VH-VL binders against q8is19r433to663. Designs and how they scored, part 31

Target 1, 231 residues: q8is19r433to663
Amino acid sequence: GSNIIAQQITIIDNEMLMAIPPSQFLHKSFSKESKSPQFHDMVSKFNEWARWTSSEILSKEKLVERVVTLSFFIDLAKSCVELGNYNAANAIVGGLNHSSISRLKLTWERLSTKVTQDYDRLLSLFDLSMNYKNYRDEIKSTKAKIIPYLGLFPKDLIAIEEGNDNFTNNNLINTEKFRLLYQTIKKIQSYQQPLFTFKTSEPIKQYLKNISNGLSEEKDFHSISHKLEPR
Short names: E, the ipSAE of ESMFold2; O, the ipSAE of OpenDDE; V2, 0.75 times the mean of E and O plus 0.25 times the DockQ between their complexes.

## First folded at step 14 (VH-VL; framework fv_cixutumumab)

Design k39 (at its last look DockQ between E and O 0.84; V2 from the best seeds 0.00; counts 0 for: pae E 3.0 > 2)
Fold by ESMFold2, look of step 14:
Structure k39 (fold): chain C 231 residues (1-231), chain A 118 residues (1-118), chain B 108 residues (1-108)
Amino acid sequence: as target 1 above (231 residues)
Amino acid sequence: EVQLVQSGAEVKKPGSSVKVSCKASGYTFSHYAISWVRQAPGQGLEWMGGIRPIFGTANYAQKFQGRVTITADKSTSTAYMELSSLRSEDTAVYYCARDYRYFYMDVWGKGTTVTVSS
Amino acid sequence: SSELTQDPAVSVALGQTVRITCQGDSLRSYYATWYQQKPGQAPILVIYGENNRPSGIPDRFSGSSSGNTASLTITGAQAEDEADYYCNSRDSKGNHVVFGGGTKLTVL
């Protein structure tokens, strides 16, 4: 079921998170793969989770199978949130919200009311409005272990860098800017904790590590989607 | 400083229902499950079910399906367990516990004694 | 019928080492969690994950697992350790929480 898959996705994502040294967030190192290889590995896997979601739904020619698959991925994203894996949950939601998937009206209208409500809550959680307000509110007060959406840290660090001068009007070092940068990096480090919940299933983990092999390319998604549900 | 405060002891007749409350404080309510565990006199611990407040998803042990209803009110940080069609065998202490994603229960309420007698 | 099996009673001499075991198929996929309960009190968490102690639990308590078996070990047992000990984990399908039947530890 979706909880077992979510558990193994969370093991994979946490291993990548734990492997990122703090230096990869310094001096905008995250903008160059050569200076931030572990950060970029996790970004690449995020995109792979999203592509996997879209590709699996599009691979189902029969409407009944496509509805079951769509329902599975909504449940999977929900399970990821319930495990504190907001990174993978956001990736899966991104795959569900891809234009080639969202246009599948016959498939979407056959979802149960419960699954539809769960999806609406997931969309609200990862909504872009007010600088991801709903997501940030969700995670800001937690002491529970989470895997955060990785893509917000570069945005936050760039915003601090560009919104604050390095020197004051008196040519003194702007200590407030560097305090804000340090606090952000310290926040990232606070998420780099082991899991203490479930054990690796090696067959499932290997499948998930290799899911890019055999998936449809994103450039083909629209053509496949149109064949499945013509307008 | 995490606390779970349960409602007081209850005496009930067979065939009636009981609703026990569990008010949480000192942590973000939506980030943990609340589990309900009962213990009959001289017996072991028995998980009845729980709820994850973030989606409002209840999870029930098979034995209690159809007799138990577990709910949560996020605005008051309170969970509720209602057990219907009470029998004398339901006489027990009923605990609520903060449950880390159904993997371990690190904070427990003091328990609510429910006595079912005619 | 019990998905987690514990011996009902174990004795240990004061200052000696004791091991309380828990067996079940689900322990291959999930860690056992251990609780201590004294009469008239709520259970308290003593071990979670592989071998993590919450704050306030003495370092004489440790946990381990192998295959379908988990163990709680108390080294240098003290009179205050006399209690019931419960393991818990997930059921065989991974859907529900289950408890073992409990082990009464007597410290002689």
Scores: ipSAE 0.482, ipTM 0.808, lowest interface PAE 3.0, mean pLDDT 90
Fold by OpenDDE, look of step 14:
Structure k39 (fold): chain C 231 residues (1-231), chain A 118 residues (1-118), chain B 108 residues (1-108)
Amino acid sequence: as target 1 above (231 residues)
Amino acid sequence: EVQLVQSGAEVKKPGSSVKVSCKASGYTFSHYAISWVRQAPGQGLEWMGGIRPIFGTANYAQKFQGRVTITADKSTSTAYMELSSLRSEDTAVYYCARDYRYFYMDVWGKGTTVTVSS
Amino acid sequence: SSELTQDPAVSVALGQTVRITCQGDSLRSYYATWYQQKPGQAPILVIYGENNRPSGIPDRFSGSSSGNTASLTITGAQAEDEADYYCNSRDSKGNHVVFGGGTKLTVL
């Protein structure tokens, strides 16, 4: 089942999230890896989840197995959402909607109606339209523990930094700008809490931490996809 | 204040159905699950199933599979539990509870007494 | 499906310490949740996760886990602690929620 995998993914992601000092979100530190190594570690893991998703699907030469694997990752993304891990869920969705995967028409057509509907809900949740409006609405004012999609924080912080001057027209400190930055950082900190629900499965956790060892490179994805389903 | 308000007591005949409502307030409805738990007289707590409003899909205990239907209306922040083919053994207090992702239930309704008798 | 087992009844003298234990295979993967229930009332969450107390729950309540077991400990039992206590978790597959049979605590 996808539940155990989703749980261990969430443990990994949460550990990474908790390891990011709030200072790495100040002064656009996140824009430089040398100034924000923990932030970039989590970004790298995000990309790894996405690559893992695509790579695993593309590794299945038999159509039936590929359909099962595709279904698994859809379920996995759903499970991540159910655990409040929007970061991993979005990464998996990214892997699923990669052009090398989306072109596999024979594979997608064999999905069950339920799985297809679940995928549509995931796409809707992580729709880019209106700057991730659906996602933002979903997490708005939540008091529950979540792992937010990390990619939006830099965007939001940059918008504040660049959209506001440090000083007012009267050459005073722009306190509103810094209030906005403070609020955003406080929000990030509010997400940096431990999990109190499920326990670590060390074997699975270690497997997932080292998941990149057997993955195909993105540059090969289209070639593999075309080999699987020529068009 | 977070609270769950359940519908009133029900008296039903064997073979009929009952539908209990649970109206949630004080929090964002879609951020939590709603679980249904029943308790027969003098017995322990029994999980029946739950629903996450965001997906609208319910999860059921195996014992009640095919006989219970759990739904949620996001527009009214209300969850429903319908139990069909009622038996005398279904006589119990039925609770709805705010469920944090099916890990713990931190807010409970006051319960709905359902009595099944001929 | 997986099950959780509890002793049906335990007793404790006023001011003394009592431990209620829950056992099940699912507890290897999940933390137990503990509920207190008094006659005619809905259950109340008292411990979740390893050792987390909701607001309003006295600090004499604590949780612990070991292997396939979880325990609720009341350090310095009070008269008002007399109640039924239920442990709860997901099943081994993580698909369903399960309750223990409950433990009736008597304060002497």
Scores: ipSAE 0.614, ipTM 0.854, lowest interface PAE 0.8, mean pLDDT 94
ESMFold2 (binder alone), look of step 14: mean pLDDT 93; pTM 0.952

Design k40 (at its last fold request DockQ between E and O 0.89; V2 from the best seeds 0.00; counts 0 for: pae E 2.1 > 2)
Fold by ESMFold2, look of step 14:
Structure k40 (fold): chain C 231 residues (1-231), chain A 118 residues (1-118), chain B 108 residues (1-108)
Amino acid sequence: as target 1 above (231 residues)
Amino acid sequence: EVQLVQSGAEVKKPGSSVKVSCKASGYTFSHYAISWVRQAPGQGLEWMGGIQPIFGTANYAQKFQGRVTITADKSTSTAYMELSSLRSEDTAVYYCARDYRYFYMDVWGKGTTVTVSS
Amino acid sequence: SSELTQDPAVSVALGQTVRITCQGDSLRSYYATWYQQKPGQAPILVIYGENNRPSGIPDRFSGSSSGNTASLTITGAQAEDEADYYCNSRDSKGNHVVFGGGTKLTVL
């Protein structure tokens, strides 16, 4: 079920996280794929998790199958959070919250109360409001191993770079700016730890690594969605 | 310092229920499961169930399904285990443990002795 | 309890090497975890994630696995290692936590 898939997604995401050297966060290197290939591998996979979610739901022509699939992906995102994989969970929630999916009223109405409540909590966790306040509060001060939502680190690093001068009013090096940069890099490195929990299932891992093959492209989602549930 | 402090020993009659508390401190309560493990005199360790507080998701061993209720209060960082329809076989030490997502238990409470006798 | 199998007792001479084994189908998918329990005390974690030791556990304790079998190895056994040892993992379906029956280690 969704727990087994979440475990293998977490192996894949953690391998990518551990492969990112700190240099890819220096000098805004993350803005160019040639200077940050491992960072971009993980961003690309994040987008694949999201597209996979939307595409699978849209591939189910029959309402009953679509409800089962929607419920599966909500449970999958919940399982990812419960494994500490906030990166994949946020990607899946993004796919569920895509306009082509959120409009499927007939499908959403058929969810159980439990699954609906779980989805509402997932939406709240990854809400954009106040610079992702709910998410940041959730992971604040944790000592447990997690895989964080990767996309916030470039945003934070850019804000530090552009919000602080390199030199103080008296022409000394602005040590506070460099302390802030270092603390952010150190925080990223603190998440780069091995998993000590479950083992790879090679057939499932291979399937998940290759999920982009055969997926509908996002440009087609709207058309497919309206065929499934016309207004 | 991570600590799990359990409620005190209980003496119960058959057919009654017991509720054991486990107050956590020194870590972010929602980031770990709390597992409940019991040990009858001279016997091995037996997992009863646990809870992941982030979504309030309880998980029960099949043997105890229907008799055990596990809850968590995030505001007080406290987990509870309630066992109903007590029998003499339920006489045991009941441990709570901080459980890394049901994979390993790295911090244990000292245990709560529950004695069920006529 | 029957999903993870341990021998009920093992003996070792002081200073010698001993292996305590744990067998179960779920060990193909999940690492075994090992706990030490002395009389009148709560268990303590000694090995997780195959071969990781928590802080304070001597390096004479190690773990390994092959197929459906996990092992706890104590090299240079000491008198204080005399205890019950439990393995722990998930059940065969991966849903629930399960313990082995425990192995009483006697150091002679």
Scores: ipSAE 0.615, ipTM 0.839, lowest interface PAE 2.2, mean pLDDT 91
Fold by OpenDDE, fold request of step 17:
Structure k40 (fold): chain C 231 residues (1-231), chain A 118 residues (1-118), chain B 108 residues (1-108)
Amino acid sequence: as target 1 above (231 residues)
Amino acid sequence: EVQLVQSGAEVKKPGSSVKVSCKASGYTFSHYAISWVRQAPGQGLEWMGGIQPIFGTANYAQKFQGRVTITADKSTSTAYMELSSLRSEDTAVYYCARDYRYFYMDVWGKGTTVTVSS
Amino acid sequence: SSELTQDPAVSVALGQTVRITCQGDSLRSYYATWYQQKPGQAPILVIYGENNRPSGIPDRFSGSSSGNTASLTITGAQAEDEADYYCNSRDSKGNHVVFGGGTKLTVL
């Protein structure tokens, strides 16, 4: 069940990724929405995936249903990773790690051992330690088509831009800086390729494109969570 | 260069088990599945199952469910297929293949001949 | 699970065009993959993602799809193209992989 959803999520994410001009990664354009609308669209979708994850779990008043839903999203994140969609997977993990969700002890305790193990693997993969070292190692040198976690590229580019002067002390062009920038952009472009795997399910795709409809707002997550499982 | 090296030919008795290995090299092992496909003499290709090494998720064709076990060792980039309760009908060439997310198999091993006879 | 069906055999004259067709419900949801197999050899991927050729595959091979069908076309068949051709895809549920029965292509 989660596979079909993961596939259509991946179609959406890949379309968004392909729509981002490389120029939006230059000159810190990504820092301004007006200069990088496609980049920000994909960031917004990332946030929607996360919000969707939390909202759906919190929408289940019955414990049994909530456990099933939690299990579903863990499986969905796993499926996304297995499809090479690290962006959506990380978004879902973010939703799962939201404080309103993580505090649901009764729900988490009822997960099967297998599902819990899958979740632990996801946490390990997307661990923040050492600037996402595990994730970076996982995708390092891959030639396979993937959808990378988009959020790291701005960080990396800023590090290059701010960590290097445009000119050397001898008033020469810092070619190394621009080489690093070029390599990063080239890497991004290498991920911008079509999917040659599954076809679009228009009904599912449209549902997912408009996933914000009917979702709870983040500002209400904690109150809902406390109602579901009081302190 | 991407390569899949399979273990050698096997001759087995009915009721026994066979375990075939497939060592992968030249690519990121975790980013592709390994599929197992067999072909009986004069017959077509038959998908048995596969594994995605990144999380160790194995999938099996319904026909072989309960009789086949597929595993992967990421540390050695090796996949294994074990088929139990062997029958004469299991006589076939068994292929492992690099499978991109179970959508296409772009690199194949040379095959392992398994003969089941009394 | 879903099934894929192919004609068991087709023939084509040297230099002519031939189309091998695969049919199945799963093809509505997934792109077909095509493999070539010659006697005593492992299969070789020739077309994936409907119409993508791996490196080393001649441009006379092409793929197409319509509805619940997919086709492999060889434009200008060569003698070396004589082989068995298999279509492949995920099943309709997306949980398994399925092969067609194969098509024996004879080049006359």
Scores: ipSAE 0.913, ipTM 0.950, lowest interface PAE 0.5, mean pLDDT 96
ESMFold2 (binder alone), look of step 14: mean pLDDT 93; pTM 0.954
OpenDDE, look of step 14: ipSAE 0.848; ipTM 0.917
ESMFold2, fold request of step 17: ipSAE 0.570, 0.603, 0.575; ipTM 0.816, 0.828, 0.822
ESMFold2 (binder alone), fold request of step 17: mean pLDDT 93, 93, 93; pTM 0.953, 0.954, 0.952
OpenDDE, fold request of step 17: ipSAE 0.909, 0.913; ipTM 0.948, 0.950

Design k41 (at its last look DockQ between E and O 0.88; V2 from the best seeds 0.00; counts 0 for: pae E 5.0 > 2)
Fold by ESMFold2, look of step 14:
Structure k41 (fold): chain C 231 residues (1-231), chain A 118 residues (1-118), chain B 108 residues (1-108)
Amino acid sequence: as target 1 above (231 residues)
Amino acid sequence: EVQLVQSGAEVKKPGSSVKVSCKASGYTFSHYYISWVRQAPGQGLEWMGGINPIFGTANYAQKFQGRVTITADKSTSTAYMELSSLRSEDTAVYYCARDYRYFYMDVWGKGTTVTVSS
Amino acid sequence: SSELTQDPAVSVALGQTVRITCQGDSLRSYYATWYQQKPGQAPILVIYGENNRPSGIPDRFSGSSSGNTASLTITGAQAEDEADYYCNSRDSKGNHVVFGGGTKLTVL
């Protein structure tokens, strides 16, 4: 089931997180793939998790199969949160929120009440309002191992870089700017810890590492979605 | 300091119910699960179930399914375990423990002794 | 029968090395966790993951695993190490928590 898949997704995401050296967050290096290849590998995989979610749902021509698949991915996102993998959970929620998926009214209305409530909680957790306040509140002050949503760190680091001068009016180093940068980098590093919970299942891990093979391309999602549930 | 404080000892008659509380402090309640483990006199540790406070989802050992109810109140950082239809065999010490997602229990309460006698 | 199997008792001479074992099919997929319990007290966590010690656990305690077997090793056993030791992990389906039956360690 979804627990085993979430465990292997978490192993894959944690391997990528552990591989990112701190230099890739310095001097806006994350803005250029050549300067931040490990960071961009993890971003690329985030996008693959999202596209996988949408593509699998759209691949189910029969309504009953599509409902089962939608339910599975909601359970998978929930399982990722339960393992502390907020990065993959947010990616999957993003795939569920894709316009070509959210429009599938016949599919969404057939979800059980329990699954619908779980999805509503996931949406609330990753809500953009007030700079991801719900998400930030959830992960605040944790000493537990998590895999954070990686996409917020560039936004935070850019805000620090562009909102603060390097030098004060007296040409002295702006120590507050560099304190803020240091604290953000240290927070990222605090998440870069091994998992001490479950072991690799190589067949499942290999399937997930090669997930893009055979998926529909995003450019085709709208056409497929309309064929499945016309307006 | 991370701490789990359990409610006091109870003496119960067969057929009644008991509800044990477990108040957590010193950490973010939603980041860990709470497990309930009992130990009858002279016996080993027996997992009864636990709860995931993020989704409020309880997980019960098969032996206790239908007799145990585990809940959590995030606003008070308190978990509860209620065991119904008590029998003399339910006489035990009942522990709550902070559980890292059902993988390991790093902080334990002191236990609550429940005695079931006629 | 128990999904995790431990010997009910072992003994060790003061200052010597002892291994307490735990066997079960789920240990191929999940790490074993080890707890120490002294009479009248709650268990305490001594080893989690392959070989991680919580703060306050002496370095004479270590863990290892191979296949479906996990071991807790105490090198240089002390009198205060006399206790019951429990392993725990997930059941074979991965749904529930299971404990071994416990091993009583006697230090001679």
Scores: ipSAE 0.243, ipTM 0.704, lowest interface PAE 5.0, mean pLDDT 89
Fold by OpenDDE, look of step 14:
Structure k41 (fold): chain C 231 residues (1-231), chain A 118 residues (1-118), chain B 108 residues (1-108)
Amino acid sequence: as target 1 above (231 residues)
Amino acid sequence: EVQLVQSGAEVKKPGSSVKVSCKASGYTFSHYYISWVRQAPGQGLEWMGGINPIFGTANYAQKFQGRVTITADKSTSTAYMELSSLRSEDTAVYYCARDYRYFYMDVWGKGTTVTVSS
Amino acid sequence: SSELTQDPAVSVALGQTVRITCQGDSLRSYYATWYQQKPGQAPILVIYGENNRPSGIPDRFSGSSSGNTASLTITGAQAEDEADYYCNSRDSKGNHVVFGGGTKLTVL
């Protein structure tokens, strides 16, 4: 089931999150791969989850199988959210709303009402509008262990860095700027905790760590999609 | 302070229904699940089901499937458990608990005693 | 099936160490959670996620696991530790929550 897969995805994501030194979020280090290799590893894995989602759906030539696969990934995203893994959930949603997938009207029309509603909730949660307001509201002030969407931290840090001068008008250190940066880094660190819920399934974990094997390339997605459902 | 306040004791006839409420406070309601656990006199703890406030999806133990309904109102931070077709065996203390994603329950209500008698 | 089993009762002398064990197939995949319950009271979370203690739980409580078993250990049992202890986890499929039958701990 999707829950077992979601659990192992979450273990992988959490290990990667924990492996990122907080220093990689300082001084815009995340903007350079050479200065932030662990951060970029996790970003790459995020992209891999998205690619995996789209690739798997597009690999199903039969409509019925494609519908089942689409439903699975919607459930998987939901399961990730339920586990507090917003990073993987958003990656999967990204794969689902990729233009090569969203155009598969015959496939989407065959989804059950429940699955469709679940997908709508996911879209609402990860709505890009107002800088991910719904997502931010959802995780706001939580003290529970989660894996946040990693992509927002660089954005937030850049906003602080560029929105505030290092020095005040009277040439004093802008302590407020550094307070904001410190708070953001502390927040990141608060998420870097071990999981206390489910255990590692080594076979599944290893499969998922190597999930890129056999995936279609993004450049081929539209071609495959059009072949599956011509318009 | 995080707390769960449950509704008062109930006395019901066999075949009737009971609805117990659980009001949560001190934390963001949607960040945790609510589980319902009952305990018959002199017996152990029994998980009945739970609800995820984010999606509003409830999950039920197989034993109670079709007879229990769990709901949540985010606007009032209140969860509900309704048990129908009551039997004498349903006499128990019913607990709501703050559940971290069905992995552990770190805050419990004080319990609601439901007595089913003819 | 996904059940958890516990010994119904164990005893320990004051100041001694006692281990309460929970067994079930689901414990191969999920960490056990332990609850303490005293008469007339709601259960209290004492251990979760292998060996994590919530705030307020004494450090004499510890958790461990091996294979399809999980254990709660009380090192230096106190009189106030006399209670019922329940283990808990998800079922093997991860769809539901299950409790052990409980263990009554008597402190002698």
Scores: ipSAE 0.678, ipTM 0.869, lowest interface PAE 0.8, mean pLDDT 94
ESMFold2 (binder alone), look of step 14: mean pLDDT 93; pTM 0.954

